# Designs tried in a protein design chat: VH-VL binders against FYVE, RhoGEF and PH domain-containing protein 5 (Fgd5). Part 19

Target 1, 194 residues: FYVE, RhoGEF and PH domain-containing protein 5 (Fgd5), of Mus musculus (Mouse) (q80uz0r647to840)
Amino acid sequence: RALVIAQELLSSEKAYVQMLQHLSLDFHGAVLRALENVEQEGREPLAQEELRQGLRELPAICDLHQGILESLEQRLGDCGEGQPQVADIFLAREQEFEHHAAHILQFDRYLGLLAESCLLSPRLATTVREFEQSSQGGGQSMKHRMLRVVQRLFQYQVLLTDYLNNLCPDSAEYDNTQSALTLISKVTDRANES
Below, E stands for the ipSAE of ESMFold2; O stands for the ipSAE of OpenDDE; V2 stands for 0.75 times the mean of E and O plus 0.25 times the DockQ between their complexes.

## First folded at step 8 (VH-VL; framework fv_rovalpituzumab)

Design rd6 (from rc3 with heavy chain T59Y; at its last look DockQ between E and O 0.80; V2 from the best seeds 0.68)
Fold by OpenDDE, look of step 8:
Structure rd6 (fold): chain C 194 residues (1-194), chain A 127 residues (1-127), chain B 107 residues (1-107)
Amino acid sequence: as target 1 above (194 residues)
Amino acid sequence: QVQLVQSGAEVKKPGASVKVSCKASGYTFTDYGMNWVRQAPGQGLEWMGWINTDTGNPYYADDFKGRVTMTTDTSTSTAYMELRSLRSDDTAVYYCARDSPYYDRGSWEYHWGMDVWGQGTLVTVSS
Amino acid sequence: EIVMTQSPATLSVSPGERATLSCKASQSVSSNVVWYQQKPGQAPRLLIYGASTRATGIPARFSGSGSGTEFTLTISSLQSEDFAVYYCQQYNNWPLTFGQGTKLEIK
């Protein structure tokens, strides 16, 4: 049962990372290019710079989850039918989850800035439209896609809790999973404070 | 004045290709996407595709995939639409139309409309 | 694709009267609908975007309403220049799709 849940964690991480890659590499890059063009024309408002900074966390978050995915693949590939070890994957990356905290805290702000910037720049608006309509995004709005980044942490809470409930309480993995849940909870609590 | 000026009428044989041009003026060409829409005689409007004039990335309607190519020349502010393997049912007036964004602050929604149209290019496909 | 269906196909109205044109989407398109006017031998002209907002230069007698799957274009008092074909179009999803058009003619 624990293994099955771990496999679900892996499969969902794969899908999530694909979405993140599209956001952090393609969309983020396209937005930056669009903003650079506006700047060259001497039309870049202060809000655009703030937007650029607000989106800065996306690449870091993408890197975090790419690492998690790679580790999950390795751990689940190596364990065969035995007890997987996955909790430490999260614990080892505690500092990197600060990017998620930053994302949560700045979420409303950079979305607002994005909207304002699109109002001022038809080019940026066009860029946003292109990605919203892309097949890779499933037709979801940018707001929803950005929200998915936050939602993934809550998914971790659910999955890891289920995982925990299927572990031997006397196992090291049990203790580590509790620690991982505490870590994720600290980050998600930032969402409640915002 | 913002305007789109298209190339002249074309007469083609079945199996041939046609390339229609659309020259933009009065605005920054790369700030707005470009749509291509056709209209057969006495019929309605049919969307063919859209191109990001900044990146050059096109998006085609499924019915035209494989037969249509949309391109841009930013140096001349011109959009192009090539349609290959022409058939008689491709006889139509072809329009380029600027894709303009509108932001509604009240709803935080983006809206879109084709606010500037070319004069149209008649393409006749006949044996 | 999302199918846009306009009704009626032809609408006969007298000058000065109110005209109501309907557009239905096969699935929800939120408020992402535009209306165009086309006169014979001319390119279409943008009238309404966002289902209810008039484009620049469009007379106040034109109004749009609706959300989800049901949309309406209303001309409060028809002028002689308003007799034309009207198209609705959704921009909620690729591909962009048009209604088949409503011909507004003089009664």
Scores: ipSAE 0.704, ipTM 0.889, lowest interface PAE 0.6, mean pLDDT 92
Fold by ESMFold2, look of step 8:
Structure rd6 (fold): chain C 194 residues (1-194), chain A 127 residues (1-127), chain B 107 residues (1-107)
Amino acid sequence: as target 1 above (194 residues)
Amino acid sequence: QVQLVQSGAEVKKPGASVKVSCKASGYTFTDYGMNWVRQAPGQGLEWMGWINTDTGNPYYADDFKGRVTMTTDTSTSTAYMELRSLRSDDTAVYYCARDSPYYDRGSWEYHWGMDVWGQGTLVTVSS
Amino acid sequence: EIVMTQSPATLSVSPGERATLSCKASQSVSSNVVWYQQKPGQAPRLLIYGASTRATGIPARFSGSGSGTEFTLTISSLQSEDFAVYYCQQYNNWPLTFGQGTKLEIK
């Protein structure tokens, strides 16, 4: 039961990492190339540098989840008897979740900066359009794609709560799962402060 | 003056290919995507595809996939559309049209429209 | 693919009167609709984008409205040059799709 939920955590993490790789490698790279062209043409640099800096959170979030995925694959690849042990995977990466907190706090600001940068650069607007219309997203807007970045944390809360409810309350994994939920909740509580 | 100038009319036999050119002037060619749209005589408009003029990445409507190739030459600011294995129902006026962004500050959303169109190229396919 | 359905197919109206053209999408396209005008022998002309915003140089008698699946183009005081075919087009998703057109003709 717990194992089934842990397997669901693994499978959904695979899907999430694929989405993050598209954002952090393809989109982020394309935007940086477009911003470099604007700078070479002597255009306004201040808002563009702030956008460049804010977008650097995406690669860091991608790195975090690649590590989580690798660890989940290792822990669940044994397929043996007994309770799964996955909660410490999250606890080991507590500091790295601050990249999510930074994303949550600055979400609307960076969306606005991206939109305004597209106004100043038709090439950047064209880059964003191509990305939005790629077959992976089915025409989903950049706003919705970036919202999905933080949406995973709420999915973790649901999955880890279900997982916790299927663990022996006296087990170390139960205690660790409570701690992982506390960690995730600390990060998502930043959204309520904004 | 922003404009798109297309190659002249063509008459082709079934099974042949046609390559239509679209030369841009008055703007930075690689800043905007390019659409290709056709219109059969007396009929409506049909989107054929879009190409990123900076990267050369094309995207085709399903009905044309496998028969159409869209390319660009950034040194001459020219887009090309080649349609192969022509059939009589490919008789149409073929347009290139610039893909232009419009920003709605209130919603923080971008809108898109084809603001500059070529004059059209009539391709007639007859046996 | 999103189907755009225009009505009526033909609209007969006298100069100086109001014309109302309808466009319906098979699924929500938010406000991602453009309207084009096409006169005989000419390429289409961009009128309205974002469902309701006039393109540069488009007279105030042209107005657009709608969101989701239902969209309207209104021409408030028809001029002789307004008799043409009008197309709606969605840009919410590729493939881009057009309505079949509404011919606005003099009564």
Scores: ipSAE 0.586, ipTM 0.848, lowest interface PAE 1.2, mean pLDDT 86
ESMFold2 (binder alone), look of step 8: mean pLDDT 91; pTM 0.930

## First folded at step 10 (VH-VL; framework fv_rovalpituzumab)

Design re1 (from rd1 with heavy chain Y103W; at its last look DockQ between E and O 0.84; V2 from the best seeds 0.71)
Fold by ESMFold2, look of step 10:
Structure re1 (fold): chain C 194 residues (1-194), chain A 125 residues (1-125), chain B 107 residues (1-107)
Amino acid sequence: as target 1 above (194 residues)
Amino acid sequence: QVQLVQSGAEVKKPGASVKVSCKASGYTFTDYGMNWVRQAPGQGLEWMGWINTDTGNPYYADDFKGRVTMTTDTSTSTAYMELRSLRSDDTAVYYCARDSPYWDSSGYHWGMDVWGQGTLVTVSS
Amino acid sequence: EIVMTQSPATLSVSPGERATLSCKASQSVSSNVVWYQQKPGQAPRLLIYGASTRATGIPARFSGSGSGTEFTLTISSLQSEDFAVYYCQQYNNWPLTFGQGTKLEIK
């Protein structure tokens, strides 16, 4: 039962990394290129500087989850003759989850800055339109896509809680899973405070 | 001063191809996407597709996939639309139209604010 | 694909009077509708975007309204130059789709 939930964690992480790669590698690079053209004119509005800083969180979040995915693949590649061990994968990356916290705290502000920057740059507006309308984006708004970045943390809470309920309470994995849930909850609590 | 100038009228036989050019001037070509829209005689407007003029990435309406190719040449600020395997119901005026962003309190909007003069393509059998 | 349906197909109105043109979408497009005017032998002209916002240089006698699936273009106090074909177009989703047009002609 625990192994099944751990396999679900792996499969959903694969899907999440693919989504992050579309957002952080394809879109983010195109946005930075558009912003560089404005900067070559010797002007950079404060909103563009702040947007550039905020957008750097996306590649960092992508890197975090690529590492999580690789570790999950290593741990869950074998048939289980025993309890799975995945909680430490999250615990080892505690500091890297601060990129999610930064994204959560400034989410609506970054969307506003993106919209303002699009008003000042038709090239950036064109980039956003293409991304929103492309088959990879499925016509969904940029707000919806950036919200998906955060939604994974709530999904972790659900999956890890279900996983915990199927572990032996005496096991080290049970204790580690409680610690991982505390880590994830610390990050998501900032969303509730905003 | 902002202008889209298209190539001249074409007369073609069924089965042939046509390539229409659209040269932009008075604005930065790569800042705006380009639409292609056609209008058969006495009929309404039909969207054929959109191209990112900076990257060259095209997106086609389903009715034209497999028969249409949209390209750009950024060095000459020119967009191209090629329609292959022509048939008589492809007789139409073909327009290029700039894809322009607009903003109001509800967010971003899009409209075709600059149009080429149109290129009549006649397919006679 | 989102189908845009315009009515009436032809509207005969005298100068100085008001014209009301309708456009219905097959599914919600929010306020993502543009209205164009087209005169014979000319390319379309952008009138209104966002269902209700006039483009630069468009006279105040043109107004748009609606959201969701039902949209209206109203031309108050018609001028002789307003007799043309009018198209609505949605930009909520690709493919972009146009209504079939409403011909506004002098009575």
Scores: ipSAE 0.560, ipTM 0.848, lowest interface PAE 1.3, mean pLDDT 86
Fold by OpenDDE, look of step 10:
Structure re1 (fold): chain C 194 residues (1-194), chain A 125 residues (1-125), chain B 107 residues (1-107)
Amino acid sequence: as target 1 above (194 residues)
Amino acid sequence: QVQLVQSGAEVKKPGASVKVSCKASGYTFTDYGMNWVRQAPGQGLEWMGWINTDTGNPYYADDFKGRVTMTTDTSTSTAYMELRSLRSDDTAVYYCARDSPYWDSSGYHWGMDVWGQGTLVTVSS
Amino acid sequence: EIVMTQSPATLSVSPGERATLSCKASQSVSSNVVWYQQKPGQAPRLLIYGASTRATGIPARFSGSGSGTEFTLTISSLQSEDFAVYYCQQYNNWPLTFGQGTKLEIK
């Protein structure tokens, strides 16, 4: 049963990373280009810089989850039908999850700035529209896509809890999974405070 | 004054290609996407596709995929639509139309606020 | 694709009277609907966006309402210049799709 849950974790991570790559690489790049053009026109330079800062965590978050995905693939590929070891994948990346914390804290702000900037820049609005209508995004709004980044942490809580409930309490993986849950909870608690 | 000026009427044989131009003026060309819409005689409006004038990325309606190419020349503020393998049912007036964003309390909206005068393309043997 | 269906196909109304045009979407498009007016030999003109907001320069006698799948364009008191074909269009999803149009003619 634990293996089945781990496989679900892997499957969902694959889908998540695909979405995240589109956000962090394609969308992020396009927005920065559009903002550069706006700056050249002398429009709201401070607001644009704040928006850049708000979006800066996306590439780092993408790198984090790409690493998680690669590790999950390796671990589950190697274990066969045995007990998987996945908890340490999260624990080893504790510092990288700080980018998630930053994303959560800045979430409302950069979305507000994005909306404002789109109001002032038809070019940026057009850029956002293009990505919202893209097939890779499933037709979801940018707000919803950005929210999914936050929601993934809560999904980890659910999946890892279920995973924990199917482990032997006397196992090292059990203890590590508890630690991983604690790590994720620390980050999600910031979301609740915002 | 904001306006779109299209190329003149075309008469083509079946199997040929046509390329319609749309020159923008009075605004920053790359700030707005461009739609192409056609209208057969006595018929309604049909959306053909959209192009991001900043990036040059086009998005085509399924019915035209493989047969249409939308491009832009930012240096001349001109959008182009090429339709290949023409057939009689392609006879229509073809419009370029600026894609303009609007904002209100409910969010962002979109409308084609500036239209070219249209280009009649007649396909006949 | 989302299918937009307009009714009636033709509407005959006298000058000074109220005209009501219907547009239905095959699925919910929220408020992401625009209305266009087209006169013979002319390009379409934007009237309403966001289902209910008049574009710049559009007379107050034009109004739009609706959300989800049901939309209405109303002309409170028809003027001679209002007799034309009207199209609704959704921009909720690609591809963009138009209704088949309603011809408003003088009774």
Scores: ipSAE 0.767, ipTM 0.920, lowest interface PAE 0.5, mean pLDDT 93
ESMFold2 (binder alone), look of step 10: mean pLDDT 92; pTM 0.942

Design re2 (from rd1 with heavy chain Y108F; at its last look DockQ between E and O 0.81; V2 from the best seeds 0.00; counts 0 for: banned pattern FHW H108)
Fold by ESMFold2, look of step 10:
Structure re2 (fold): chain C 194 residues (1-194), chain A 125 residues (1-125), chain B 107 residues (1-107)
Amino acid sequence: as target 1 above (194 residues)
Amino acid sequence: QVQLVQSGAEVKKPGASVKVSCKASGYTFTDYGMNWVRQAPGQGLEWMGWINTDTGNPYYADDFKGRVTMTTDTSTSTAYMELRSLRSDDTAVYYCARDSPYYDSSGFHWGMDVWGQGTLVTVSS
Amino acid sequence: EIVMTQSPATLSVSPGERATLSCKASQSVSSNVVWYQQKPGQAPRLLIYGASTRATGIPARFSGSGSGTEFTLTISSLQSEDFAVYYCQQYNNWPLTFGQGTKLEIK
């Protein structure tokens, strides 16, 4: 049943937003704080600025998914027993998914810049160690945590496919869900362009 | 010269507290975390915790949580470890040790490269 | 908590011989193992980091190997100053944990 799958989409989106908030608020803030000290000491500010720019995608991805969550809560909180309508939530945000595409394309470069910056700054290395060791799930590498950011898109493909298969093929929601799947697939396919 | 110099030996009674100091010199104190490690006579090494020397955020091993407080004073480049409600089995040499990053072909690594000389704390009636 | 188990507890060998010390982790720690040497009355000394990379100033007769859960410290052609206690320690996760030590004794 389509409604059950839509409810699973909502509940998993809640969990995902919580993870994004931790990553974009706590880690991103800690790294920026450590980078300010490096720039004050006159060390290589060019590499630090490139790293800062790469980190900017995380807040934008968090904002995107907060909006998706709010819309899902409204649609499914007000939804009676009828066929749900959630596909347009994704379609309305097509341009915002470019932040995910940017993250996917820059993923390995971002991790390399972070490692290079840590080599040049013991303080930044110490900051990253503290975050990796103190965060929920303790000891997971930054690579592993950043991979979770993109895993959600693959989960969307699975959930929306299952959702589509439980909709009436004549319905507008069926057509919109096909379009949403195409949108998500375009974003995930960009990793294969490199 | 990079070094850590600890406060002198202490003799305490059960139920008392002890505060060990660790003064760093020869490097930027706030760039590196600090570990505290103890060793009972004739026994192995036991990690007590880690502190971010820049922010003062401490992280304690479970066995010490509730009895230990780790702090820093960045103006004097000094780390402190206080252990409360002492018992006879707290008799040990207490070390501070700098938490240092290393890099090789497999990536980043961590090790305690600089150790204090150790502070013997004896707890007896 | 990741338990580090060292064996043997005591190893008796003659100068000039090879010593092999074992360290096993209760779960994978990748290559995130450090070896320390501790002589009587002294603080531990960092020997090996990253399971296999010698720290600055450590003689080539010390070598480390392993990944995952099993790690080895090898000391070739033992010198008199090498008779000490050796600890492995993982830094994959807090809490940091040490093996119980291997005492290397002169036969």
Scores: ipSAE 0.603, ipTM 0.875, lowest interface PAE 1.0, mean pLDDT 87
Fold by OpenDDE, look of step 10:
Structure re2 (fold): chain C 194 residues (1-194), chain A 125 residues (1-125), chain B 107 residues (1-107)
Amino acid sequence: as target 1 above (194 residues)
Amino acid sequence: QVQLVQSGAEVKKPGASVKVSCKASGYTFTDYGMNWVRQAPGQGLEWMGWINTDTGNPYYADDFKGRVTMTTDTSTSTAYMELRSLRSDDTAVYYCARDSPYYDSSGFHWGMDVWGQGTLVTVSS
Amino acid sequence: EIVMTQSPATLSVSPGERATLSCKASQSVSSNVVWYQQKPGQAPRLLIYGASTRATGIPARFSGSGSGTEFTLTISSLQSEDFAVYYCQQYNNWPLTFGQGTKLEIK
């Protein structure tokens, strides 16, 4: 049933957004603060700036998925047992997914920069450790959490495909879901271009 | 020279509190976390907790939660550990130990590379 | 918490001989194990981190190996100053946990 799949999409989005919020707000903030201290010490200012730029997409990605979550909650809350409408939630945010694409493209770079910066700054290393050991992260490494941001798009592909297979082919939602899948695929394909 | 210097020995009654200090020198205090580890006479090492000296955020072992408070004074490069509601089995040498990161091909690693000289806390009626 | 179990409790070895100390974790800790040496009346000293990397200033006769749940500290040729208590510790998960220690004594 399409509704059941949509509910799975919602539930997984909730969990994902929680992780993402912790990543984009707490980690990002902590890292920036640590980097400021490193800069004051005169250590590798260019590398830190590149790292800041690499991580700058996280807040935007968080906003994107927060919006998706809110829309999903609203749509499924209003739907009851009827046909859900969720595909347009993705289509309306096509431009915002460019931040996700940027994240994918910069992934290896900012992870490398983060590692390098941690080597040069025990303070930053300590910050990263604290974040990795936080209960909100489930004990997952920073790299793994960053990777989950990328993996979420692939999860969308799987979920939306399953959703599509349970829709009436003659419905507008069917066509919109195909369009949404195309949108997500375009973003994920950039990962292969790097 | 990098070193940690702890406060002197303490003798306390059951139910009392003790506050041990650990003064850091020779390095930037806020660059490294600080561990507290205790050792009862003739026993092994027991981890009590860790504090981020930059943010002041502590993380306590479950056995000490509610009874221990770790703090720092960045102006004096000093870490503090307060243990309350003391009992006889709290008699131990208490260590502060710097938490140092290392990196190799397998990733980041952590070790306590600098230790204080220890503070004996004796709890007796 | 992860339980670290060391064996044997006491190891008697002659100077110049090889000593092998074991440390087992109750669950996988990858390579996130450190070894410490402690002499009577002194604070512990860091020997090995990352299961196999010697800390700065540690003699080459000390070596660490292992991954997952099985770890070993080896002293290839014991010197008089090596007789002490040795502790393994995992830093894979909070809380940090130590083994109960192995006392290395002179035979």
Scores: ipSAE 0.749, ipTM 0.911, lowest interface PAE 0.5, mean pLDDT 93
ESMFold2 (binder alone), look of step 10: mean pLDDT 93; pTM 0.945

Design re3 (from rd1 with heavy chain H109Y; at its last look DockQ between E and O 0.75; V2 from the best seeds 0.66)
Fold by ESMFold2, look of step 10:
Structure re3 (fold): chain C 194 residues (1-194), chain A 125 residues (1-125), chain B 107 residues (1-107)
Amino acid sequence: as target 1 above (194 residues)
Amino acid sequence: QVQLVQSGAEVKKPGASVKVSCKASGYTFTDYGMNWVRQAPGQGLEWMGWINTDTGNPYYADDFKGRVTMTTDTSTSTAYMELRSLRSDDTAVYYCARDSPYYDSSGYYWGMDVWGQGTLVTVSS
Amino acid sequence: EIVMTQSPATLSVSPGERATLSCKASQSVSSNVVWYQQKPGQAPRLLIYGASTRATGIPARFSGSGSGTEFTLTISSLQSEDFAVYYCQQYNNWPLTFGQGTKLEIK
């Protein structure tokens, strides 16, 4: 049934939000504090400002998915009572998915800026290393962690496609799920338009 | 010149504690983490842990958790390692070593580029 | 934790000859391997980082290679000061781990 797939969407969203909270609360804050301590002239201040601006996407993406999770928990708390209705949760947040589009467009740029900033600041390099080695994910590179931010959208495409294939084609939920898939595809396709 | 200077040799009885100091000079102490590594007589090198010298956050190898405390004093650019409940097999030379990032055309790497001279701790009845 | 295994335990060679020291990781460490030299009564000295890059001031006769799980240190023309113990170390994950050492001694 569609319900099983909707419950998979909920459980994977819980895991994703936990990962985002770690990135947006621990890593983002630590990097910002390290950047505030950099004052040398002749460094690359434009690269550091671009990194600061790009890191603002992480809290916004976390907020988006926190809302999605809360709505999924509310909707699926009544399991087995009827056909699930979850597609509108995504449709209601179309504007907020722009934070994902910004992240996708600048993903490689942000990783490069982080590496450049670490080159110029041993303190920032130490901060990044500490996070990589001490976090719940233990030993994962920052590239891998930031790839997971992007990969969730592709996982949505898989899950929502499976969900769609288990809905009555004449139902409103079927139409809404098609619209949600279109929304997600629009976000992932924007990275290719630049 | 960048250097790490450690406190002198110690002789201890089983059950006692030892605290080794490591004073840094010639660089900004809080920009680099500090490793502690030991070497028992005739044996190889063993990593004990790492400390963020800016925040004071320590991280210990599992074999030493519960017995080791690593601290720093940023006003004196000094790192400390205290090992408690000493046993005879804790007899070793204890080193501090700076945790340094390296960048070259092929990537981003780490190494212990500056070592203290070592502190011999002997544990015997 | 990642185990680093060095071979041989002892390598006897003559000055002017070539020495090759091996190091194997129990799991992939990418290129995150460091080589140290240690002489009696001294602290270790950083030779190679990133598996293949010489540290500042290290003579060109020292070279490192490898990726993944298998690594080598080569000394192309041994000098008398090169007879020491050599350690490999992985820097991929905490806990950081060292090989048991290879003693390079005069034949």
Scores: ipSAE 0.538, ipTM 0.829, lowest interface PAE 1.4, mean pLDDT 86
Fold by OpenDDE, look of step 10:
Structure re3 (fold): chain C 194 residues (1-194), chain A 125 residues (1-125), chain B 107 residues (1-107)
Amino acid sequence: as target 1 above (194 residues)
Amino acid sequence: QVQLVQSGAEVKKPGASVKVSCKASGYTFTDYGMNWVRQAPGQGLEWMGWINTDTGNPYYADDFKGRVTMTTDTSTSTAYMELRSLRSDDTAVYYCARDSPYYDSSGYYWGMDVWGQGTLVTVSS
Amino acid sequence: EIVMTQSPATLSVSPGERATLSCKASQSVSSNVVWYQQKPGQAPRLLIYGASTRATGIPARFSGSGSGTEFTLTISSLQSEDFAVYYCQQYNNWPLTFGQGTKLEIK
């Protein structure tokens, strides 16, 4: 049963990373280009810089989850039908999850700035529209896609809890999974405070 | 003054291609996407596709995929629509139309706020 | 694709009277509906966006309402220049789709 849950974790991570790559690489790049053009026009330079800063965490978050995905693939590929080891994948990346914390804290602000900037820049609005209509995004709004970045942590809580409930309490993986849950909870608590 | 000026009427044989131009003026060309819409005689409006004038990325309606190409020349602020393998039912007035965003407290909306004068393309043997 | 259906096909109204035009979507399009006016030999003109907001320069006698799947364009007191064909269009999903149009003619 634990293996089945781990496989679900892997499957969902694959889908998540695909979405995240589109956000962090394609969308992020396009927005930055659009913002550069706006700056050249002398429009709201401070707001644009704040928006850039708000979006800056996306590439780092993408790198984090790409690493998680690669590790999950390796671990689950190697274990066969045995007990998987996945908890340490999260624990080893504790510092990288700080980018998630930053994303959560800045979420409302940069979305507001994005909306404002789109109001002032038809080019940026057009850029956002193009990505919202992209097949890779499933037709979801950028706001919803950005929210999914936050929601993924809560999904980890659910999946890892279920995973924990199917482990032997006397196992090292059990203890490590508890630690991983604690790590994720520390980050999600910031979301609740915002 | 914001305006779109299209190329003149075309008469083509079946199987030929036509390329319609749309020159923008009075605004920053690359700030707004461009739609192409056609209208057969006595018929309604049909959306053909959209192009991001900044990136050059086009999006075509399924009915025209493989037969239409939308391009832009940013240096001349001109959008182009090429339709290939023409047939009689392609006879229509073809419009370029600027895609303009609107924003209020409820969200973003869009509309084609500036239209070209239209280009009649007649396909006849 | 989302199908936009307008009714009636033709509407005959006298000058000074109220005209009500209907547009129905095959599925919910929220408020992402636009109305255009087209006169013979001319390109369409934007009237309403976001289902209910008049475009710049559009007279107050034009109003739009509705959300989801039901939309209405109302002309409170018809002027001679208002007799034309009117199209609704959705921006909610690609491909963009137009209604088949309502011809508003003088009674």
Scores: ipSAE 0.721, ipTM 0.896, lowest interface PAE 0.6, mean pLDDT 92
ESMFold2 (binder alone), look of step 10: mean pLDDT 92; pTM 0.941

